# VH-VL binders against AP-3 complex subunit mu (apm3): the designs that were tried, part 23

Target 1, 249 residues: AP-3 complex subunit mu (apm3), of Schizosaccharomyces pombe (o94669r175to423)
Amino acid sequence: TNEFFIHVLERVSAVYQPNGKLAFGTVKSDMECKCQISGMPLLLLSLRPGTKLGNVRFHQSVNLKRWKQHPDQIEFIPPDGKFTLASFQTDFATQKSLPVVVEAKNKLDGRFEVRIRNTGKKSVENLKILITIPQALKSVTVTEGNYIFRASKYTHMEEGILEWSVKKLAWTSPALVLTGFLAPLKKDANSTEESSSYSKLEHLDLQYKLQGSTLHNFKVESLKMLNHPDKKSYKGVKHTIIAQNVSFR
Key: E = the ipSAE of ESMFold2; O = the ipSAE of OpenDDE; V2 = 0.75 times the mean of E and O plus 0.25 times the DockQ between their complexes.

## First folded at step 8 (VH-VL; framework fv_disitamab)

Design c36 (from c33 with heavy chain F103W W104F; at its last look DockQ between E and O 0.61; V2 from the best seeds 0.00; counts 0 for: pae E 2.4 > 2, grease 19.9 > 18.9)
Fold by OpenDDE, look of step 8:
Structure c36 (fold): chain C 249 residues (1-249), chain A 122 residues (1-122), chain B 105 residues (1-105)
Amino acid sequence: as target 1 above (249 residues)
Amino acid sequence: EVQLVQSGAEVKKPGATVKISCKVSGYTFTDYYIHWVQQAPGKGLEWMGRINPYSGGTYYNQKFKDKATITADKSTDTAYMELSSLRSEDTAVYFCATEIGYWFGTDAFDIWGQGTLVTVSS
Amino acid sequence: DIQMTQSPSSVSASVGDRVTITCKASQGIDSWVAWYQQKPGKAPKLLIYAASSLQSGVPSRFSGSGSGTDFTLTISSLQPEDFATYYCQQYEDYTFGGGTKVEIK
């Protein structure tokens, strides 16, 4: 069979400020390919016109001269089987591209609430919320999924990470809510007239997988066999977004 | 709907004491700080202090530490501010406010009372 | 105490004008700044929090920017209902700026 498959993996790392704005973000992308074409095909992969690959690393088979002249075209002789055609990095510029929205509230009585919702049009998978707990955790409730608290072995204040896992968050699903209760601080009021006996949450991280979507509108326009234009090759393109380090602070 | 409803206007003589109230509804009273803000006639806003309705803890602007006493009654969901030794300079509209927020560190005053005018005149 | 210096104290503008108000903090306060609108006889209304986050229900013509010590509130196209006094505030000590009255030209 003459088949060529491309899986574009976009790995997202981002930091959001307390105001919800993106402070910093990067997308590392890999074009993972599988070649099942007989012979020695000379392939031309055409990307959407104007596509720019930042800090790109190409497979050794790529004709760099052609790419330099035509940055949206990748000419190469693929090896058999699986290989990475290209790896590249871009800045993450738009917050609207990430479907999971987080809201977090601290209460004066030690309660905190984390609300997550899918604002996209597709379900996200393997959603994991990591919440940094600044003091002892008394109890947790979740509307869906499971949670695990991992206490830090190095802190006397029983600090730790609360991990909230949701297998699937449909875009039609209402917001999910985690409610937690912090234990009072062990050290009572030394210096301030206001005895705030509870710390505030200040940081959480998100991890999830989104299938069938692309950041930056990355698009493969065509795949052609230059040395055998009479032979039909089959192209399959898959897109996956992986949020691996999306932090809110 | 979240609402802060303050007590009515007050007219006092110099040297007197006045206590104004701020009743909270629409959320759990003990969840968020209650703040008080002074606004003299034709002047800007000045923060006076806050109370933690849960713990009863207070924090004051140094300017008002000897002027204002802020308290909270959890049984009635009401915060109070008492102004002592009233002078003409204390004539102002006083607002209560709360900071509910939805994000970490969002301590802006998103809900306000309607204000209470305190007039000090001989 | 952190001081918030707000400027200008007043500005005359026409409907459709771009209006910019500045607030300078005496020390770095990250993005912990809010902007309020106040109309005569009314309580202040929160417009912007965390320097640049638009409060729910506030028109998009309002925007905030800045970090550290310098902050700005911008009204991209002034509307009749926007004539009011505006205040900046920092979260650490809750000090307000002196206010800016936006008046009709």
Scores: ipSAE 0.599, ipTM 0.793, lowest interface PAE 0.9, mean pLDDT 90
Fold by ESMFold2, look of step 8:
Structure c36 (fold): chain C 249 residues (1-249), chain A 122 residues (1-122), chain B 105 residues (1-105)
Amino acid sequence: as target 1 above (249 residues)
Amino acid sequence: EVQLVQSGAEVKKPGATVKISCKVSGYTFTDYYIHWVQQAPGKGLEWMGRINPYSGGTYYNQKFKDKATITADKSTDTAYMELSSLRSEDTAVYFCATEIGYWFGTDAFDIWGQGTLVTVSS
Amino acid sequence: DIQMTQSPSSVSASVGDRVTITCKASQGIDSWVAWYQQKPGKAPKLLIYAASSLQSGVPSRFSGSGSGTDFTLTISSLQPEDFATYYCQQYEDYTFGGGTKVEIK
């Protein structure tokens, strides 16, 4: 076929306060391409006018002279197949938030509950919820998905990790719930001081994929073949946000 | 709806004992701590102690350790605070409050009872 | 015990004023602070938890800030219903600040 595909990937690491306010975050973006155009095409990729690619690194085929003169235009001769056209960084947009929200509670009998909801307008994919568990578990139930508990058994001991995996969290779905039940810690038989039988669980990490959304104003406006201006080629553009680590504190 | 409903106002003589109740509804009584807070007339809030209704375990502010006894009755979903050897300085409004165990919030007191006025006079 | 020194003890203010209330802890307490509003004859109402997180249903004119030892509650544009007494509280010993009465100037 005579096609060129562009996949914009935005990889996010962020920390949110409980009220949903961003404490800090970073976005690292790649423009990944697949060229299925025959011959030696000289391509011009035009972005939304005024687009600025922060700290950009281009594929070696990019005409840096044109880019200097027109920073929203990228002229290049693509290799066949898959390659990365550009890698860049951008600020996390202040008015855009990630759609996965969490409510989590400890109960005094050693039960805990984690509720996950999608507040966006698109499905969240490949959701993983990682919970540090400092003691044994009696049971876990989930309304959807799978879980696994992994203990660390090395000389530099770490707490166990409960991993909850959900393939898809639809924007129309009710909250998904994990309920866990901690086994009590040992209690001193001779102590008059109350010690808690249960550690307070207070942190988790999220990972997920969100299709069709961006954290900034990036848009591909056109793709032209300069050395064959009468030929038309199909372009496909998709955007994916990959939340690599999203935590709350 | 989560509610904490306290017993009515009391008038007591010096040296007497009073027992204030705090009935919980809208959640499982044993899930969360119940706290007690004193407010003397025209004064600020002062934390007195808490109870774990699941275990019966208590933790007191040292100022009130010999004045207050906090208990819980699982069969009636009711916490109690008994004040002994009442003196005029014990005249105050007494509140119960719950601490919901949110991971990302804190040990804040989300829901409060309406308060119980205890007046100590001869 | 961790002491919470709240200032000022009172503020005279007009509707529309910006009001700032501070609490200082006697030792570091991270962000483990709550703020409460209390009107005469009523129970306290939670406004802010974790130093800066707004409780559900609380108007956005209320905000909290701070970490470590110094904490601030701000009312950006005072409304008639905001005339009340405000308390900070820390979570290790559950001690309250002395309170700040916000009253009509």
Scores: ipSAE 0.440, ipTM 0.767, lowest interface PAE 2.4, mean pLDDT 85
ESMFold2 (binder alone), look of step 8: mean pLDDT 91; pTM 0.937

Design c37 (from c33 with heavy chain W104Y; at its last look DockQ between E and O 0.43; V2 from the best seeds 0.00; counts 0 for: pae E 3.0 > 2)
Fold by ESMFold2, look of step 8:
Structure c37 (fold): chain C 249 residues (1-249), chain A 122 residues (1-122), chain B 105 residues (1-105)
Amino acid sequence: as target 1 above (249 residues)
Amino acid sequence: EVQLVQSGAEVKKPGATVKISCKVSGYTFTDYYIHWVQQAPGKGLEWMGRINPYSGGTYYNQKFKDKATITADKSTDTAYMELSSLRSEDTAVYFCATEIGYFYGTDAFDIWGQGTLVTVSS
Amino acid sequence: DIQMTQSPSSVSASVGDRVTITCKASQGIDSWVAWYQQKPGKAPKLLIYAASSLQSGVPSRFSGSGSGTDFTLTISSLQPEDFATYYCQQYEDYTFGGGTKVEIK
């Protein structure tokens, strides 16, 4: 047929403060393409005017002269089928944040609570919450989803990673809650220091996928066929955010 | 909304006892420590002690160990600090505060009561 | 217990000035330091936790830095509402610094 598909993947590693403010992070992006246009088309891909691609690496067919003069335009002759047009880094858009907000607390009775909410306008998919557990885990309850505890076999039978998986977190959903209970540490009878029987849990990490949204103002505006300007071609553009190393501090 | 509401100002004579209350709302009372902090007139902040409202266990600054007694009442979600054998040097504002147990590596005092002025005068 | 030596004890500054307050711990305490603002007749307000993390609702002109024994609170451009007394606190045994009064002049 006469189609060209662009899938923009944004892979995010970030640290957020509990209030949702970005402390630091990186976005590594790829334009993955699939060409179903016959012949040897000369294509001009136009991005939102004023767009700058950071640390960009282009497919070998890209006209670097054009790009140097017009950094929001990419001229190329695509190979048939799948290829990567560009790999780059982009700045975070100042108005956008990741939609999954976490509130995680230790309680004095050995309970811990992880509450998650979607503050965005689209459902979050394949959400995984990874919680490092430093002592024996007595029990876990979740309001939704599944969990598994992966013990650290070679260091301690009690230590490990608690993984909470939620298939879909809709923007209309109430907050979802994981509650866990730690078994008390065995206190050394010779200690004179008053201390908690429970280690304080300190970290968690998130992984998830968000379709149809971007963390920056990057947008594909048009695709034109320069060597046959009267022909029309169909473009399909898809954006995916892959949160892979996201934590709170 | 988390809130700590303290009892009102008190005027006491030397040698008397005072009991200051700190009522908690907006979270489960037994979840977090309640701390007490003294601020003498024109002076800085000084930590006095804390209570685990779940267990009733306490830990005191040695300076206040023989002066203050910290307790908690689960039925009213209220922590108390009793000061005994009051002297003029005990005249101060006394604050309660929470230490919320976030994973984020902080034991900072997030929420404070409004303070209770205790005046010891003849 | 761990002493927190806070300096200066007071600073006179004008609106728009950059103000820097330091605390030094008598022993290493990693990043376990908080900073509080207190206005006359009011309870302290948490500004900074874990040495450098800004509490929710605190203006971005406040920042904290340091690790180990030396810690700093910075106000990048002093505002009229920032005239107050500031305290550091370490939370291994909860000792406060002596305070720094920030005043006009």
Scores: ipSAE 0.322, ipTM 0.712, lowest interface PAE 3.0, mean pLDDT 85
Fold by OpenDDE, look of step 8:
Structure c37 (fold): chain C 249 residues (1-249), chain A 122 residues (1-122), chain B 105 residues (1-105)
Amino acid sequence: as target 1 above (249 residues)
Amino acid sequence: EVQLVQSGAEVKKPGATVKISCKVSGYTFTDYYIHWVQQAPGKGLEWMGRINPYSGGTYYNQKFKDKATITADKSTDTAYMELSSLRSEDTAVYFCATEIGYFYGTDAFDIWGQGTLVTVSS
Amino acid sequence: DIQMTQSPSSVSASVGDRVTITCKASQGIDSWVAWYQQKPGKAPKLLIYAASSLQSGVPSRFSGSGSGTDFTLTISSLQPEDFATYYCQQYEDYTFGGGTKVEIK
């Protein structure tokens, strides 16, 4: 067979402000390839014109001289089988790029609500929300998925991490909601006039997988076999976004 | 629709006490803080204090700690502010407001009452 | 107590002008700043929260920026209905700035 596969994996790390806006973030991308081409093909991967790969590391087969002259072109002789053609990093550019929106509300009676919406056009998979619980958790309800509460080693407060897992969040799905209730704090009289019986949520971590989308506007325009221009040797480009370190704080 | 509706204008003599109300509708009264803000004629906004309608706990601007008493009645979804020992300097429009909250922590005052004018004159 | 120093106290501008209002906090307050618009005889209206988040229903010509101690409200193109007084506020102890009156030139 004469087939070449490209899988662009974008791993997202980001910190969002409480207002939902991006504070900072990075995308680490890997171009994972699979070569099933007989012989010694000389391949030219053309990227969208003007594409700049930041902090790029190339496979040893890449013609660096050509790339330096043409940063949107990667010439290489692929090895057989699977290999990583390139790894690069880019700053997270826009807030609108993430398809999952997280909202959280705290109530004065200890009730809190976490809402997750898919604002994209594709389903998100393996969604996991880690909620830092600042005090004892009384109860939890979810519209979908499962949850696990892991208490910390501190028994007096029984704080911990609430993990909410959703296997799939379709883009057509309404927002999913987790409702939790905190137990009141046992506090002694203090100098303040206000009795603060409940802490607020201040930190959430989000993880998910999205197939078929790109954050970095990374686009492969073409893949050509230079020594056999009449041969079509690639099936396509697959894109995957992995949110692995997305935090809201 | 969320609304804060305040009581009507008041005219008082120096030394008197006035109690203004702020009735809440459109959400659960005990869910969010109620704040009070003073605005003297032609002057800026000044935060006076807040109440936790759920617990009844209050927190005041030190400037108003001895002037204002903030209370809440869960049965009527109404917050109150009482101003004592009124002086001419207390002549102002007083607003109640709430921070319904968006995400984490303390949020801005997104809903306001229409204001209550308190006039102190001899 | 945290002080919010707002400037200028007043600004004369024309329709279509870019208007910038600044608020400086006496200490670091992260992004916990709001901006309000107030018209005569009316209650303040929330424009911006969390320093840069636009409140629902507020025109996009309004924008907020800043973190730490320095914050800015910008009206990109002043409209007739924008002539009003604007206030900044910090969330930690709810102190307001002194206000900025935007007047017609």
Scores: ipSAE 0.563, ipTM 0.782, lowest interface PAE 0.9, mean pLDDT 89
ESMFold2 (binder alone), look of step 8: mean pLDDT 90; pTM 0.934

Design c38 (from c33 with heavy chain W104F; at its last look DockQ between E and O 0.55; V2 from the best seeds 0.00; counts 0 for: pae E 2.6 > 2)
Fold by OpenDDE, look of step 8:
Structure c38 (fold): chain C 249 residues (1-249), chain A 122 residues (1-122), chain B 105 residues (1-105)
Amino acid sequence: as target 1 above (249 residues)
Amino acid sequence: EVQLVQSGAEVKKPGATVKISCKVSGYTFTDYYIHWVQQAPGKGLEWMGRINPYSGGTYYNQKFKDKATITADKSTDTAYMELSSLRSEDTAVYFCATEIGYFFGTDAFDIWGQGTLVTVSS
Amino acid sequence: DIQMTQSPSSVSASVGDRVTITCKASQGIDSWVAWYQQKPGKAPKLLIYAASSLQSGVPSRFSGSGSGTDFTLTISSLQPEDFATYYCQQYEDYTFGGGTKVEIK
């Protein structure tokens, strides 16, 4: 079989403002490949014209001279099996909003609510929400999934991380809701008319996987075997976005 | 829709007391602070105080501590501000506001009442 | 008490102009600053919170910047509906700036 597979993995790290606007973001991408071509094929991978790969690292098989002349073309002799053809980094500058929208609120009674919704057109997988809890957690309820609270290792510290896990969030699913209750803080000052009875949550991190989508502007246009143009090679291209370190502050 | 609806304009004599109301709708009354802000004619905004409708706890601007009393009625989802010993200087528009917010942390006054004019004249 | 010094007190500008309003806090307040717009006879409207976060529904020509003690509201291209008075506010003890009236030149 003459088959070649490309899996573009985009790992996203981002910081969002409370209003949902991106403050900072980076995308680290890997082109993972699987070569099942007999012989010593000379391959030419053509990207969308004008594509520029930032901070790119290539597999040793890549013809760098050709790439320098044609930065949208990658010529290489693939090894057999699995290998990473290229790794590169791009700034997530485009207002492309990630498909997962988060709303989080603190209430005066110690309650906090996190609402998560998939606004995309595809399901999100392996969704994890990490909430930093600054004080004792009294209770948690979730509409779907599971939660784990990991308390701090320090003695007398009641803070920890609340992890909310959802296996799949379909794009057709209504918003999921986590409701938590913080334990009241010990009041030290009797003289103050009002003291904050509860600490406020301030930080939330998201992790998830999205299949079949890309954040990059580049696309694989073609894969050709230069030394055997008469041989038909099968090309499969898969795209995956891995949201990691997506922080809301 | 979240709304803060205040009581109507008041005309009072010096030395009198006035109590204005702010009725809340569109969210759970006890979830967020209610604030009061003064604006004298042609002047800027001045924060007066806030109430925690859940606990009933209040926090005042020192300038208004002896002038204003802020209360809340959970049964009617209404916050009140009483102004005592009214003087001509107390003539102003008074606003209630809430900080519902959009995310974790402290959020600004995102919802306001329409304001209540209090006129103090002899 | 934290003081908020807002400047200028007034500015005359034309449609299309870039307008900048500044607010200085008497002490460090991180990014807990809000900006409001108020039109005559109306309640203030929240424009910016957390120093740089744009309130929902507010045009993108409005922007906020700053941290610590120095904060700025910028209108990139003034529109007719933007003639109003603007106020900064710190959210630690809720002190407002003195206001800036943006008037037609």
Scores: ipSAE 0.656, ipTM 0.824, lowest interface PAE 0.6, mean pLDDT 91
Fold by ESMFold2, look of step 8:
Structure c38 (fold): chain C 249 residues (1-249), chain A 122 residues (1-122), chain B 105 residues (1-105)
Amino acid sequence: as target 1 above (249 residues)
Amino acid sequence: EVQLVQSGAEVKKPGATVKISCKVSGYTFTDYYIHWVQQAPGKGLEWMGRINPYSGGTYYNQKFKDKATITADKSTDTAYMELSSLRSEDTAVYFCATEIGYFFGTDAFDIWGQGTLVTVSS
Amino acid sequence: DIQMTQSPSSVSASVGDRVTITCKASQGIDSWVAWYQQKPGKAPKLLIYAASSLQSGVPSRFSGSGSGTDFTLTISSLQPEDFATYYCQQYEDYTFGGGTKVEIK
């Protein structure tokens, strides 16, 4: 009946080298809460020791003096319903890697191939692969999921973004494949070039959601009600990684 | 499993011609460039040229333009390099190699043939 | 053509040693450099591409660095199987460095 829910969202932007080595990355996190505790509870949320909340912005109800004295403790009186308790940055641990790996190849006949795999131990959800296409597409096939081509209105009319969407990529799944076929570039009437040619595809970005994992050793240890210490409250804690912009260079 | 298998060693007299083969397996022959590289005895590697097996188009190192002719046969998945007017300085191991078309602008030679020794002697 | 000046020409080293090999390009080539390993009687093997990217299946003791004109291959702890000749290559026009022979002291 009297429950408090915490959803820790880690929003990731990263650039990986083709070999899987992290070049750059940022993580911005939010503690999204839902309070179903009646009255005016004074809550104390305790975090795992050693957790660092960089550039933190708290909900207005947080006791900042207590936090400065005890940085792993957050004391507050929650509003009813949904609210954001804290927004902050966490370290991108170089030992942890994102689980979606991509292999992407151009072929001389105008085909290209994008292969994706999940190397982790948890399913990846709402996977979206964004491929920058420098010329007209002739055809696309996928082993799973859906695709759409979104032409760019601010560039040459044949350029655009090919979006490949996969609802779920299980950690035990074989590689999923997209194959595209480019239309040849048009030859200028005055050109001495060959009758057809294909530009190299150079850009690929990922978006996806990963439940139950963190890029930092973040953990909620406890939630206590200070003004009613004999009353018990239930807490539910979920962690989600949202990979918003993950690219390969 | 991608493999490039080259023809066997050749012994030729000065002035002769030799044709070295490079048979591709493990991928579609027309997908990627085939490069040729010379290595003279006790010497380093020297790039000779490449072929687009899909179009038949070639691009040569100017040093070898009048020595080597690179061709491709789609029906047998085989690239060839013919060396003409052989001289003793053409004695070398000749390699074929692939260039896989990864995104991000890498043109490195990923897979190599085993090499073909051509010996030119009187 | 773009010349690749590779040094040293040879290195005598023991198992466990750190080995560093350099290549200098005659003009800027961004990161368009590969490194290859070649053992006697064998074909070259790709180790590093794009100056610093490790090829699949290559041990992590190999690393590459540099951009522009100066490039380095490093073997952090030499193993018995690493005694070989190493070549850099730029792939604007495909020229190789002269090679560096790494041999047992």
Scores: ipSAE 0.385, ipTM 0.740, lowest interface PAE 2.6, mean pLDDT 85
ESMFold2 (binder alone), look of step 8: mean pLDDT 91; pTM 0.938

